VH-VL binders against q0atu2. Designs and how they scored, part 83

Target 1, 119 residues: q0atu2
Amino acid sequence: MLDKKARIRTSREYRNVFEKGKRLSGRFLIIYYVENALDNNRFGFITNKKIGMAVIRNRIKRQLRAIVREYQGQVKNKHDIVLVARAGIGKSSFEGMEKDYIAIMKKAGLFARNANKID
Key: E = the ipSAE of ESMFold2; O = the ipSAE of OpenDDE; V2 = 0.75 times the mean of E and O plus 0.25 times the DockQ between their complexes.

## First folded at step 3 (VH-VL)

Design q23 (framework fv_ivicentamab_arm2; at its last look DockQ between E and O 0.09; V2 from the best seeds 0.00; counts 0 for: pae E 14.0 > 2, placed apart)
Fold by OpenDDE, look of step 4:
Formats: structure tokens, C-alpha cells, sequence
Structure q23 (fold): chain C 119 residues (1-119), chain A 119 residues (1-119), chain B 110 residues (1-110)
């Protein structure tokens, strides 16, 4: 699990990211990101009914949290980042999601170009 | 140089089956999002199927249940298994590569292979 | 499924003419639209991606524009090599047909 302080938790916090942040669409993910005034990154996750049943949405959310957790140490600091799962993500493999996340984070400049998975 | 070469097309009776091949060179099929797109004689382009780099697959609604996309990594080859073929399946079948996992366009096409379904 | 309406179906023009082809989506596709050129007996060739990004090696007389639901491909001055059929292509992950092509526009000699 992500540390509590690394989570976007309130509607106001989400709204701030959507209103003031930048948007970038990947294959399976859309990210909204904005600088924060904290000394850490915060992540939010959104899955909607277009992805599928609740059990599927929950699975996807768990998978995305796992991906974010694995790479969080490589993300540029002081950002609020919301991951919105696109409808097609339910048909993707975990590896596909991971690859898309890495690609989109690099595109956004939030992930070092040569960043590798931390073991 | 990167290249795609389709093969396996030919004449087949209605209800028959056919397997198309797409041999790739200059890049690795399993690292890319590969697609099949067909074109009936004198008609437009129609997407058929995709296989993600992660191995997941998707199909046009009309193709589900009759068409199966797959790949052999050892041969760097993409396949399209077509079953229960109909006259309306008559078309040139192209294999096409998407540009990475980020963009949603086809940057590389094979020359196509003609499939004719006729009694 | 997202519908893609391409117009006109056929366009007769002369060398040097300004040619405009339109592609309309039933729903917003942001900028996820590509344009292809296809000549008889050949595979499609990518011209434009992300609505306005010119593919490497494509002449600058080709221009893509638009966003949301309305897109255009413009050939500023038609050349002999440009007589072909053009297709727009969209992507969405909400429909059963993630990739949809327009019906095509045949640009022929007037």
C-alpha cells in the first residue's frame, strides 16, 4: 500500500489537480499532474464503471497502486498526480499497464528518461 | 530497415478456415502493438484485431469469436486465424504496427495478402 | 461505436489546386486522429498523426488541423503524386471498434 501521506484523499485535492494541473493521455491511463507545496508526491486513482464491474475496477486500482508503488522513488518530487484508468485498461495485461505508465510519466517529464524499475 | 510481410492468403470456400502470417524484420513483434486491418475490394479500411506488447488481445465486434490474433516470438511473426469465413470477409489483409505504446496510429504496414472467400 | 464521417467521397481537382478533406467524429476524440494516403495496389501510408503532426518525409504542402470532432486535411497545392485515396483514422477505447477509419476520399484528376 502507498503511504497515507502519498495519497490524494479529498474531493478538494482531486478538484485542484483537475482544475490547475496538466492532462496527458496514454493508451490505458490519463494522468493529471500539478506541482504541490509539499515535500512529497501524492497519487490519486480513478476508475469508472466503463471499465467494468466493481470487482474489475478494484482489481485495476490495486494493480495501478502496485505499479505506482514500484516506481514512486523515481518520480520527480512535489507533484500531485491523478491516474485515471481508461476503459480499455480492463483488457490489458499488468505488463501493458506498467509499460503505459512508464511511457506516460516519461512523456510528462515526471519520470527520468532512463529510469528503470527498482528491485 | 523495418518491414512487414504478409502471407497465407488465397481462395477458400465459405465456412472454411485460413491462417495468415505476418513476418516482421528490423524490430521485435512482441515489443510492439500489432494489428490486422483489412480492405474489401474497392472499399475502405477496417480494423480487425490488435495484440498488445503485453500479450492481451482485442477485436472488432464483428470479428469476435471467428478471428484470433496471436504471435510466435521465436519466429517474430504475427498470425491471424480466421474461421467460419464468409463472402464478406473477402479482402486484402494488412498487418500494421502502431508507433510504440503511446500513439494510436499505424506507422508501418505490410504489402497485404488477398483472401478470397467464394464457393 | 464512434462514427467517422469523411467528406467528400470523391474529389476532382487539378494540379496546383488547394484541396480540403474533412473528417467528422460522432464524439470528441481529442487529437487522436491520423491521416493516410493510399495508392492503388499499395498499402496505406501514414501522413499525419495526432491531428496535425506531419510524418517524417511527408511534403509540407500537407497539413492536418482540428480537434474534438472536426478535422481537416489540406493539400495547399496539389501535385501529380498526390492523386490517391485518403483516409482519416481515429482511436477510442470506449467502443468495440477501438480503431475506426473514415470512408475515404478519392482525389482524382479533373
Amino acid sequence: as target 1 above (119 residues)
Amino acid sequence: EVQLVESGGGLVQPGGSLRLSCAASGFTVSDNYMNWVRQAPGKGLEWVSIIYSGGSTDYASWAKGRFTISRDNSKNTLYLQMNSLRAEDTAVYYCAREYGSWDYYFDLWGQGTLVTVSS
Amino acid sequence: AYDMTQSPSTLSASVGDRVTITCQASQSIDSWLAWYQQKPGKAPKLLIHKASSLESGVPSRFKGSGSGTEFTLTISSLQPDDFATYYCQQYDDYSGEAYTFGGGTKVEIK
Scores: ipSAE 0.014, ipTM 0.649, lowest interface PAE 8.4, mean pLDDT 89
Fold by ESMFold2-Fast, scan of step 3:
Structure q23 (fold): chain C 119 residues (1-119), chain A 119 residues (1-119), chain B 110 residues (1-110)
Amino acid sequence: as target 1 above (119 residues)
Amino acid sequence: EVQLVESGGGLVQPGGSLRLSCAASGFTVSDNYMNWVRQAPGKGLEWVSIIYSGGSTDYASWAKGRFTISRDNSKNTLYLQMNSLRAEDTAVYYCAREYGSWDYYFDLWGQGTLVTVSS
Amino acid sequence: AYDMTQSPSTLSASVGDRVTITCQASQSIDSWLAWYQQKPGKAPKLLIHKASSLESGVPSRFKGSGSGTEFTLTISSLQPDDFATYYCQQYDDYSGEAYTFGGGTKVEIK
C-alpha cells in the first residue's frame, strides 16, 4: 500500500480538503484537491455504504490505492487529494476505475508531463 | 536513440491469426502508454488499441474480442495478437508511444508492418 | 467518440503558397489536439501538440492555432518538403476510443 506520509490520516485533514479544495467529478470517482505546504502528495480514500457491504468497499479502496500508487510519479507535487468513490463504482472493472482516475487527474491539471519535468 | 521497430506482418487467409511485435529501444515500454494504430492502403489513420503503463488495456469497438494488446517487460516489446482476421483488417500497423502519462498524442512511431488479409 | 472533420480532403498548391488546413471537433476539446505529417511510404511525424506547441526541429513556417471546436494548421510559405498528407488528432476524449483522427488533407503539387 501507499507509504504512511503519503496518506491523509485525520478527519481534520479530510475536512480541510473538502472545505478549501477544488472538486471534479468523473464517472466513478470524485476528487477533491488542494495544494499543501509539504514536500509530498497525500491521498485520502472514501467509500461510503451506498457502494455496498464492507467486503466490496474494502476491495474498491484497495484497488484505488493500487491505482494511485501506480501513477504517483506522474502527480504534480504538493497536493492533498481525496478520492470519493461514487455509488456505481462497485460495478466498474479495475480498468474502468484506472481510466476514470487518469481522466480526472488530467482534467484537474494534476498530472505532470514526465518525471524529469515536474513543476 | 529512441526507436520502435515492428515485425510480424505478412499475408494471412481470412479467419486466420497473426501476432505483431514492436521492439522498443532507448526507453522502457512499461513506463509509457503504448498504442497500435493502423492505416489501410490509401486511407487514413485508425486507432486500434492501447496498453496503459499500469497494464490495463483498451480497444476500438471493432477490435474487441479479436485483437489483444500485450507487452513483455523483460524483452521491452509490445505485441498485438490478431484473431479472426478479415479482408478489411488489411493495413500497415504502427506501434506508437504517447508522450507522457497524461498527454495522449504520439511522439514516436515505428516504421509500420504490412498485414494483408487475402486468399 | 468525438467526430473530427478535416477540410479540405485534397489541396493543390505551389511552392511559396500559404496553406491552411482546418479541423473541426464535434464538441469542445479545449486545446487537446495534435497535428501529424505523413509522407508516402513513411510513418506519421508529430508536428504540433496542444493545438499550437511546435515540436523541436519542425520549421517555424508551420503554425497551429485554435481552441474549443475549430483548429487550423497553417504553412506560411510552402516548401517542396511539405507536400504530404496532414492529420489532426484529438486527445481529450477519455472513452475507450479516445484517439480520433481527422480524415486527412493531402497537399499536392499544382
Scores: ipSAE 0.006, ipTM 0.567, lowest interface PAE 12.9, mean pLDDT 84
Fold by ESMFold2, look of step 4:
Structure q23 (fold): chain C 119 residues (1-119), chain A 119 residues (1-119), chain B 110 residues (1-110)
Amino acid sequence: as target 1 above (119 residues)
Amino acid sequence: EVQLVESGGGLVQPGGSLRLSCAASGFTVSDNYMNWVRQAPGKGLEWVSIIYSGGSTDYASWAKGRFTISRDNSKNTLYLQMNSLRAEDTAVYYCAREYGSWDYYFDLWGQGTLVTVSS
Amino acid sequence: AYDMTQSPSTLSASVGDRVTITCQASQSIDSWLAWYQQKPGKAPKLLIHKASSLESGVPSRFKGSGSGTEFTLTISSLQPDDFATYYCQQYDDYSGEAYTFGGGTKVEIK
């Protein structure tokens, strides 16, 4: 689980990212991101009913949280970042989802170069 | 033995189309970030496009909408579909592998294939 | 996108000379810089990654240095095989455009 301080928690916080942030699309994910005034990053996750049944959506949320937790030490600080699952994400493997996250965060300029290698 | 071998270059009239192939051996294309880089005669190197291991793609701004990178994992082959070709697209086109999924420099290059766009 | 400026664009030298090529980034790229050698009619070949790490099989006369915005490639004693064009490449990808190469430095026989 992500730390409570590392979570976007309120509708107002989500709306701020959507309205003020930049948007970037990958194969399975869309990210919205904006600088914040904190000393830490915060992450939010969105899955909707078009992705599938609740059990599928909950599995995807769990997997995305695990991926974000694994790489959070590499993320450039002071950003609010919302991950939106695209409709086709349910067909992705965990590794495919992970690689998409890495690629999109790299493209957004949000990853530090001291990252651990993926085996 | 690891190598990349490009093919499919040739002479094309302006407005024409061409598909380049890059056959990989000694490693798996889908485990790597694969790129196209071009070099106009007597000029420097210019990045064209990338396909990430997860399947996401990106393009130089001048290539968007005209060029499409893709791969066929069963043939271990990378492709570049080039449409609406212009004289300024005349170049040797190289495929190149990024060193691992995290390191972003090109450690393996093919021999290149020449595309000439001339009326 | 990052601008990568190489200098000189052309350099005349003799076998045995110490040759220095510079590459300047418009913004800091820390150490995320690679150097490539390209001989006429051939594909580029990686020499150095992360500014100063020599690729396996590359002669020790090649040395990379620098960080931030200014980088150098030095050939301590130029050999006949070293007459080629050299390119730097940023791979910071922080700018939103994936990769940028310098314009190249052609090392020619004097």
Scores: ipSAE 0.006, ipTM 0.516, lowest interface PAE 14.0, mean pLDDT 84
ESMFold2 (binder alone), look of step 4: mean pLDDT 89; pTM 0.918

Design q24 (framework fv_ivicentamab_arm2)
Fold by ESMFold2-Fast, scan of step 3:
Structure q24 (fold): chain C 119 residues (1-119), chain A 119 residues (1-119), chain B 110 residues (1-110)
Amino acid sequence: as target 1 above (119 residues)
Amino acid sequence: EVQLVESGGGLVQPGGSLRLSCAASGFTVSDNYMNWVRQAPGKGLEWVSIIYSGGSTDYASWAKGRFTISRDNSKNTLYLQMNSLRAEDTAVYYCAREYGSWDYYFDLWGQGTLVTVSS
Amino acid sequence: AYDMTQSPSTLSASVGDRVTITCQASQSIDSWLAWYQQKPGKAPKLLIHKASSLESGVPSRFKGSGSGTEFTLTISSLQPDDFATYYCQQYDEYSGEAYTFGGGTKVEIK
């Protein structure tokens, strides 16, 4: 699990990212991202009804959090990033989601390689 | 001292299989993106495969279905399983580490291991 | 993703010469390009990343320049240790995850 301070938790915080941030689309994921005034990154996760039943949405959300945690140490600091799962992600493998995440983070210029992770 | 040491190369008949190993010291392979790059005798460098820190993999189009990259975290070792080998696969195989905050270039290379596919 | 064309494929030079190697990308890669040096029987060694950033321990006579689709590696005063093959590599953040190398330039003694 991501540390509490690495999570976007309020509607106001999500709204800020959507209104002021940049948007990039991948195959299974869309990210919205904006620089923040904090000393750390924060992540938000959105899985809508188009993906499937609650059990599928909850699995996807857990897998995305695991992926984000795995690569947290490689994300450029001081950003709020929201991951929105696209329709069809429920049929993707964990591997497919991980690859798509890496690809979109690279395209956004948000990856910085280091070995540290937020837990 | 950080280093990569490849092994497992040798002479193999067309249609045969080989598994290459790449032993890492001074750093942890699972914290990095690890690659295989090959070079046919007298020819240029050609990217083969990558394994991401989270464990997902990708391949050059010509390598898909024949080559499999993997790692054993307990041994801190990277592998390349090569099946259905052809004369065109004759090359020195290098393992290489990606490094750089944003860059995805190869900062550390092994010495290489020669694979000869005799026909 | 992108084709990388390197020229010349071979050049002959003498110690003290200024040599220039060119790398052309089929599409813009901004500055996401690295240069490697390879000596016979040895692994490649990173010289330059992000088109112009010299790696620690690499002599200052090596200089990378360019952006977009045209890049150059210049050795201002060739030394005996510089006779080698040089490769460029693109790693553009918008080109996907494929890594493409140029064909190489062999710098040999006259």
Scores: ipSAE 0.007, ipTM 0.627, lowest interface PAE 9.8, mean pLDDT 85

Design q25 (framework fv_ivicentamab_arm2)
Fold by ESMFold2-Fast, scan of step 3:
Structure q25 (fold): chain C 119 residues (1-119), chain A 119 residues (1-119), chain B 110 residues (1-110)
Amino acid sequence: as target 1 above (119 residues)
Amino acid sequence: EVQLVESGGGLVQPGGSLRLSCAASGFTVSDNYMNWVRQAPGKGLEWVSIIYSGGSTDYASWAKGRFTISRDNSKNTLYLQMNSLRAEDTAVYYCAREYGSWDYYFDLWGQGTLVTVSS
Amino acid sequence: AYDMTQSPSTLSASVGDRVTITCQASQSIDSWLAWYQQKPGKAPKLLIHKASSLESGVPSRFKGSGSGTEFTLTISSLQPDDFATYYCQQYDSWSGEAYTFGGGTKVEIK
């Protein structure tokens, strides 16, 4: 769903965001974000064992990518953003995750609260 | 008519347990984010807990481990299980509905139920 | 976490007065603030959301304003029905303590 160039892929790139970036916590999500030197945004997704079994973690990761994809046009360019799922996310609805994502991104100054889906 | 009606409050000894109920009418609890908010006598409002439409939950730091929010979709009812009660838990407990989308304010409140913790 | 401070804690006024209540956030919450009115023995009632959006059925004499860290609720011409306690509530929700309320402002007869 997200273009290859819009994904954070290497451990070094994730480390850079964690070490140099700012952190904001929502109810289900934590984001780490830093301005990059590229012409585009890149997103990373972390779902750890505290969330549950691999099948649940993979479902959540796909749902988060879908949310990010839908609101991609609302995000200010030139940022590396890593979404870390919190333990409670496994029982959240898609709507709950979407709501939390919008709220966090708006708080970070990365897009408007009432962002429209671009898809 | 949309309404919330709390029940289950009463006098409890310190260290005791109590379960509060909140019956909803005119809307479906599982389609909404539902909250408990309390108010000690002569004091202000204090948020206690939330259950999201998808079923995950969150708590005020002081409530975590002692209070459990839940719902029964077949009865359209919200619950708050309160354990290890202390004198400072004495309060009127309100259930409140959160307005939808990314709006996190309370548009509907019940009448409240009084919990008194004393010896 | 967000701390919400209301001032004054108590305000004495007469019918017809202009009343202003202030709410201060410990860090920016943009416009994610609601105001509630609570009469003795009753549940809170939503008056205003998103700092300035008046709820349907709420009299136009109520006005919310502000953004960032400083917010005000103004009652332009106080009526007998307005003697109550007013609470602000942040719903920015990025903090560990979601839905932080202010301490309340009691509007009493002078």
Scores: ipSAE 0.006, ipTM 0.547, lowest interface PAE 13.0, mean pLDDT 84

Design q26 (framework fv_ivicentamab_arm2)
Fold by ESMFold2-Fast, scan of step 3:
Structure q26 (fold): chain C 119 residues (1-119), chain A 119 residues (1-119), chain B 110 residues (1-110)
Amino acid sequence: as target 1 above (119 residues)
Amino acid sequence: EVQLVESGGGLVQPGGSLRLSCAASGFTVSDNYMNWVRQAPGKGLEWVSIIYSGGSTDYASWAKGRFTISRDNSKNTLYLQMNSLRAEDTAVYYCAREYGSWDYYFDLWGQGTLVTVSS
Amino acid sequence: AYDMTQSPSTLSASVGDRVTITCQASQSIDSWLAWYQQKPGKAPKLLIHKASSLESGVPSRFKGSGSGTEFTLTISSLQPDDFATYYCQQYDSYEGEAYTFGGGTKVEIK
């Protein structure tokens, strides 16, 4: 479960990310992302009806939140990021979703490097 | 001690305008999400408008185009400009602070200021 | 828009009674719900946030519970200071109007 402070809540905040942000597509996920003026990152999650019934969409949302939570320490601070699940995500495994998330975040330049481990 | 003090309420005719003020002490308005909430006599609470810490604003659907929320950082004061007032706008208007700019519940309220729209 | 329905709109009770107020959301709001107490002529006061978390200084006789679409506020032994109107408020608003309040429940002396 993501902390409340790390969640995008209002329709206005989602709209801001869509209108001003950059877009990057992965295999199962699309992210929209923009730098914010706050002290932390915020995440939003969108699952549409093409994915399946509400039970399936809720499962996908829970799994995506768990993935985001696991990797929140690696994300560059001060970004609003919205994850949009693509229609095919329902056929993915948890591990497949996780790998796609990591790949798109790295490609977007949103994963911070650990400077202490660079020799 | 942190507090909010509203002023500017009064009697106004339908179609008229009124500007409400909310003076903050003990904290900085621009560091917080600030809201206006109203309550018609004998009725329940109704959200009116928000100004986010970054300066963006949002409104209840019925308030869009008629009401404008703003702040003056040098005076640490929140405002609500109300135009084209209707009898249905008669209410006590409260300013309210959201906890931590993230949690979206109201931890601090002013005492309210009464706006009466009547011929 | 999230509809928030409170039941009952009014209840009569005596000091020492157990009082239960219900709040229902038209769609799931997880645990993003607050409860406020309002005494006549006063501003609302925050009692509970995140459905069940008591604010500092709020007496332990107040308890919030629930998740998803159904929530309750319970006052285990009503005191004279508890005669007031109570409001629930959702704050899970990305799919609807932000900060929707329930209609209120007035707790009156029996």
Scores: ipSAE 0.007, ipTM 0.530, lowest interface PAE 14.5, mean pLDDT 83

Design q27 (framework fv_ivicentamab_arm2)
Fold by ESMFold2-Fast, scan of step 3:
Structure q27 (fold): chain C 119 residues (1-119), chain A 119 residues (1-119), chain B 110 residues (1-110)
Amino acid sequence: as target 1 above (119 residues)
Amino acid sequence: EVQLVESGGGLVQPGGSLRLSCAASGFTVSDNYMNWVRQAPGKGLEWVSIIYSGGSTDYASWAKGRFTISRDNSKNTLYLQMNSLRAEDTAVYYCAREYGSWDYYFDLWGQGTLVTVSS
Amino acid sequence: AYDMTQSPSTLSASVGDRVTITCQASQSIDSWLAWYQQKPGKAPKLLIHKASSLESGVPSRFKGSGSGTEFTLTISSLQPDDFATYYCQQYDSYSDEAYTFGGGTKVEIK
């Protein structure tokens, strides 16, 4: 579970990311991302009906939030990032979603170099 | 200061099993992406498996179903369980640490442990 | 679907020579490439990451260059300690085979 401060909550905030942000597509995920003027990162999650029934969509949303929470310390500060689940994500494992998230965030240049090693 | 030490290699018959260990010192295994890489005598390097900081795993296609990567956080130790061993699995097995989640490269390697599969 | 082709497989050189090793990716990997040095009987040692970033403690005579599909490791003035096998490794995060090594280039004394 992500903290309230780390969530994109309003349609206006989502629209800002889509209009001003960059897009990168992975195997199961698409991200839209833009630098923000805040002191923290914010994440949004979109699971549409193409993925499947509400039970599947809700499971995917929970798993994506868990993945984002697990890797939150590795994301470069001051970004608004929206994760959009692709239709095929319903066939993916948790592990497959985690790997795709890591891959796409690295390609976007959004993962910070390991701060724990660098100091 | 920072070190990886492999153990558990040896002679095993075809169809047998072997468990390799990799003891880490100077850093925490669970904070890093850890890998196994092997090298057959006189041949090149071949990636075997990874365990991500969050616990998710992946394998080379030829290793799936036979090899299992794991870790014991209380012992700060990485493992590779190898089952249904074949002559072509004969190699020096290295454990290796990835620098970070932003630049995925192996900044630290163990000395390696030799696995020989022969009658 | 990534193939990493390294050439030459073996190279004979003398101390003081300029040595060039190439690494070709079957698809663009941007700059997600590392170079390793392996001396006989030893573990590999990281030399270069992100195609051109020299690891601390590695001599400046080692230089990495390239992006996309074609990469080069150059040793500007070969020293006795440089006779070793060199490997490139892609770590393009979109690959299902997450980490693919080149076949290696053995730099041996002439």
Scores: ipSAE 0.007, ipTM 0.574, lowest interface PAE 12.2, mean pLDDT 84

Design q28 (framework fv_ivicentamab_arm2)
Fold by ESMFold2-Fast, scan of step 3:
Structure q28 (fold): chain C 119 residues (1-119), chain A 119 residues (1-119), chain B 110 residues (1-110)
Amino acid sequence: as target 1 above (119 residues)
Amino acid sequence: EVQLVESGGGLVQPGGSLRLSCAASGFTVSDNYMNWVRQAPGKGLEWVSIIYSGGSTDYASWAKGRFTISRDNSKNTLYLQMNSLRAEDTAVYYCAREYGSWDYYFDLWGQGTLVTVSS
Amino acid sequence: AYDMTQSPSTLSASVGDRVTITCQASQSIDSWLAWYQQKPGKAPKLLIHKASSLESGVPSRFKGSGSGTEFTLTISSLQPDDFATYYCQQYDSYSGDAYTFGGGTKVEIK
């Protein structure tokens, strides 16, 4: 699990990231991201109805949180980042989602290419 | 020396099945992301399937449901089970290793095994 | 749709020539591009990764350059062993399909 302070929680905070942020698309994920005025990163997760039933959407959300948590130390500080799952994500493996996350974060300049897992 | 050696190719009738093997030496397949890539005669390279170091798998959309990638860690060998074969599956099938968990390029290839689907 | 386009599809050259092969991505892939060499009857061999990083054991006459959507592979002073087909591959994972290869460029004797 991510710490409470590392999570985007309110609709107003999500709207801020959508309105002011940059957008990049990967194979299974879209990220919206913007620099914040805090001393830490915050993450949001969106799985819409096009992905599938609630049980699938909840599984995807749990897996994405686990991935984000694992790579938390590799992300440039002071950003709000919202992950939006694309329709095809339900057919992906856990490792497939992990690779896509790493690739899109590196492309955004938020994640160093030669960074390693911190554990 | 680090090497991949493929076997199992041959002539098979449409609707038939075939299992390809890829024996690895000098490294451990379960520590790497392993792939199958094919090439139809006179055509370019086409990705088929991946097995991640953790054991999860993904497939090209046209391969899903017909092809199964697997490995036997005790034999350090990668497999591709191909079912319901069609004439358009005729190709040289290569076993390939991804350089690292974060990069999707192939640093090591087997010499390929020819699969011909014909009556 | 996301495409990797190589040009030319075929190139005729003589030993000692400089040859240039281009690879264009339909969308920016930053520098996440690899180049492979394939000789008839053989598996592809990795030459370059991250657009310009030469693999160990690959001769210095091979050079990769470019970023974004336009990339080039240059072979200076072409050698007999260099007559082969060359493929680019994006590994940005941005297009919805990972492992997208270019159509290939055949470098043949004049």
Scores: ipSAE 0.007, ipTM 0.627, lowest interface PAE 10.1, mean pLDDT 85

Design q29 (framework fv_ivicentamab_arm2)
Fold by ESMFold2-Fast, scan of step 3:
Structure q29 (fold): chain C 119 residues (1-119), chain A 119 residues (1-119), chain B 110 residues (1-110)
Amino acid sequence: as target 1 above (119 residues)
Amino acid sequence: EVQLVESGGGLVQPGGSLRLSCAASGFTVSDNYMNWVRQAPGKGLEWVSIIYSGGSTDYASWAKGRFTISRDNSKNTLYLQMNSLRAEDTAVYYCAREYGSWDYYFDLWGQGTLVTVSS
Amino acid sequence: AYDMTQSPSTLSASVGDRVTITCQASQSIDSWLAWYQQKPGKAPKLLIHKASSLESGVPSRFKGSGSGTEFTLTISSLQPDDFATYYCQQYDSYSGEAWTFGGGTKVEIK
């Protein structure tokens, strides 16, 4: 689970990432990311109705938070990052979501090469 | 036609520098993860460096501080600047494209350019 | 970085033989493994990705199998065009310091 300090919580904070951030797409995920003026990273998560019913969306949101927490030590500091689940994510395995997260974060240059999986 | 063509290889003395080029056609290098991979005569493949689509770079530990990967988007060309060359850097250098944002296998390779480091 | 070990390093075979080469990872890479073929003086050519997914244009006599730490490439009926060096490559993640290839297996004519 992510600490409150590591979460994007307000609509204003989300808006800032969408307006000023860069966008990259993976197979199942889209990220929007921007440098922040803080000394830590913050993450936001969006799962829309196109993914499926609330049960599926809530499962995906929980799994994405778990993945982000697991790899939080590999993310370069001072970024606000919003993960948006694509419609097809509901058909992905946990491992599929994890691999896509790693892929897109490395594509963005937000992951270190010596990144290790956290417990 | 989708193609990668390396150039810039040659004979150089130990301690010297050399810049390799890799011209891409049929696709855009800035939309892809681009790599340099080398192969010493009669030996196996060894990864050298990557430039991510977002512009960040990573290097093999032995290449850090000596080699610099870059690209010129206007020329659709990838580069490898090699400094402080050693005899053990003698190899055919390939540029290679990674497949997609999910899988990181190399789906396209150039023909290679030979670098010989000898007194 | 993941160590990738191929065996044998050299294999002698005749046309029509079944050839099997093995690739072992020092830790689990799931199915994130590719196989390449390299002929003398040429660049490597992708044959298989995700351990068993054959690339378009690659003959069906090539088959990849395995998961976790042990993988095999099998050529069911060796043809003259198949005498080459074969490499495996892990792409499980970038968590290592370097991309990891196996040492190669040279398939020579007997």
Scores: ipSAE 0.009, ipTM 0.537, lowest interface PAE 9.0, mean pLDDT 83

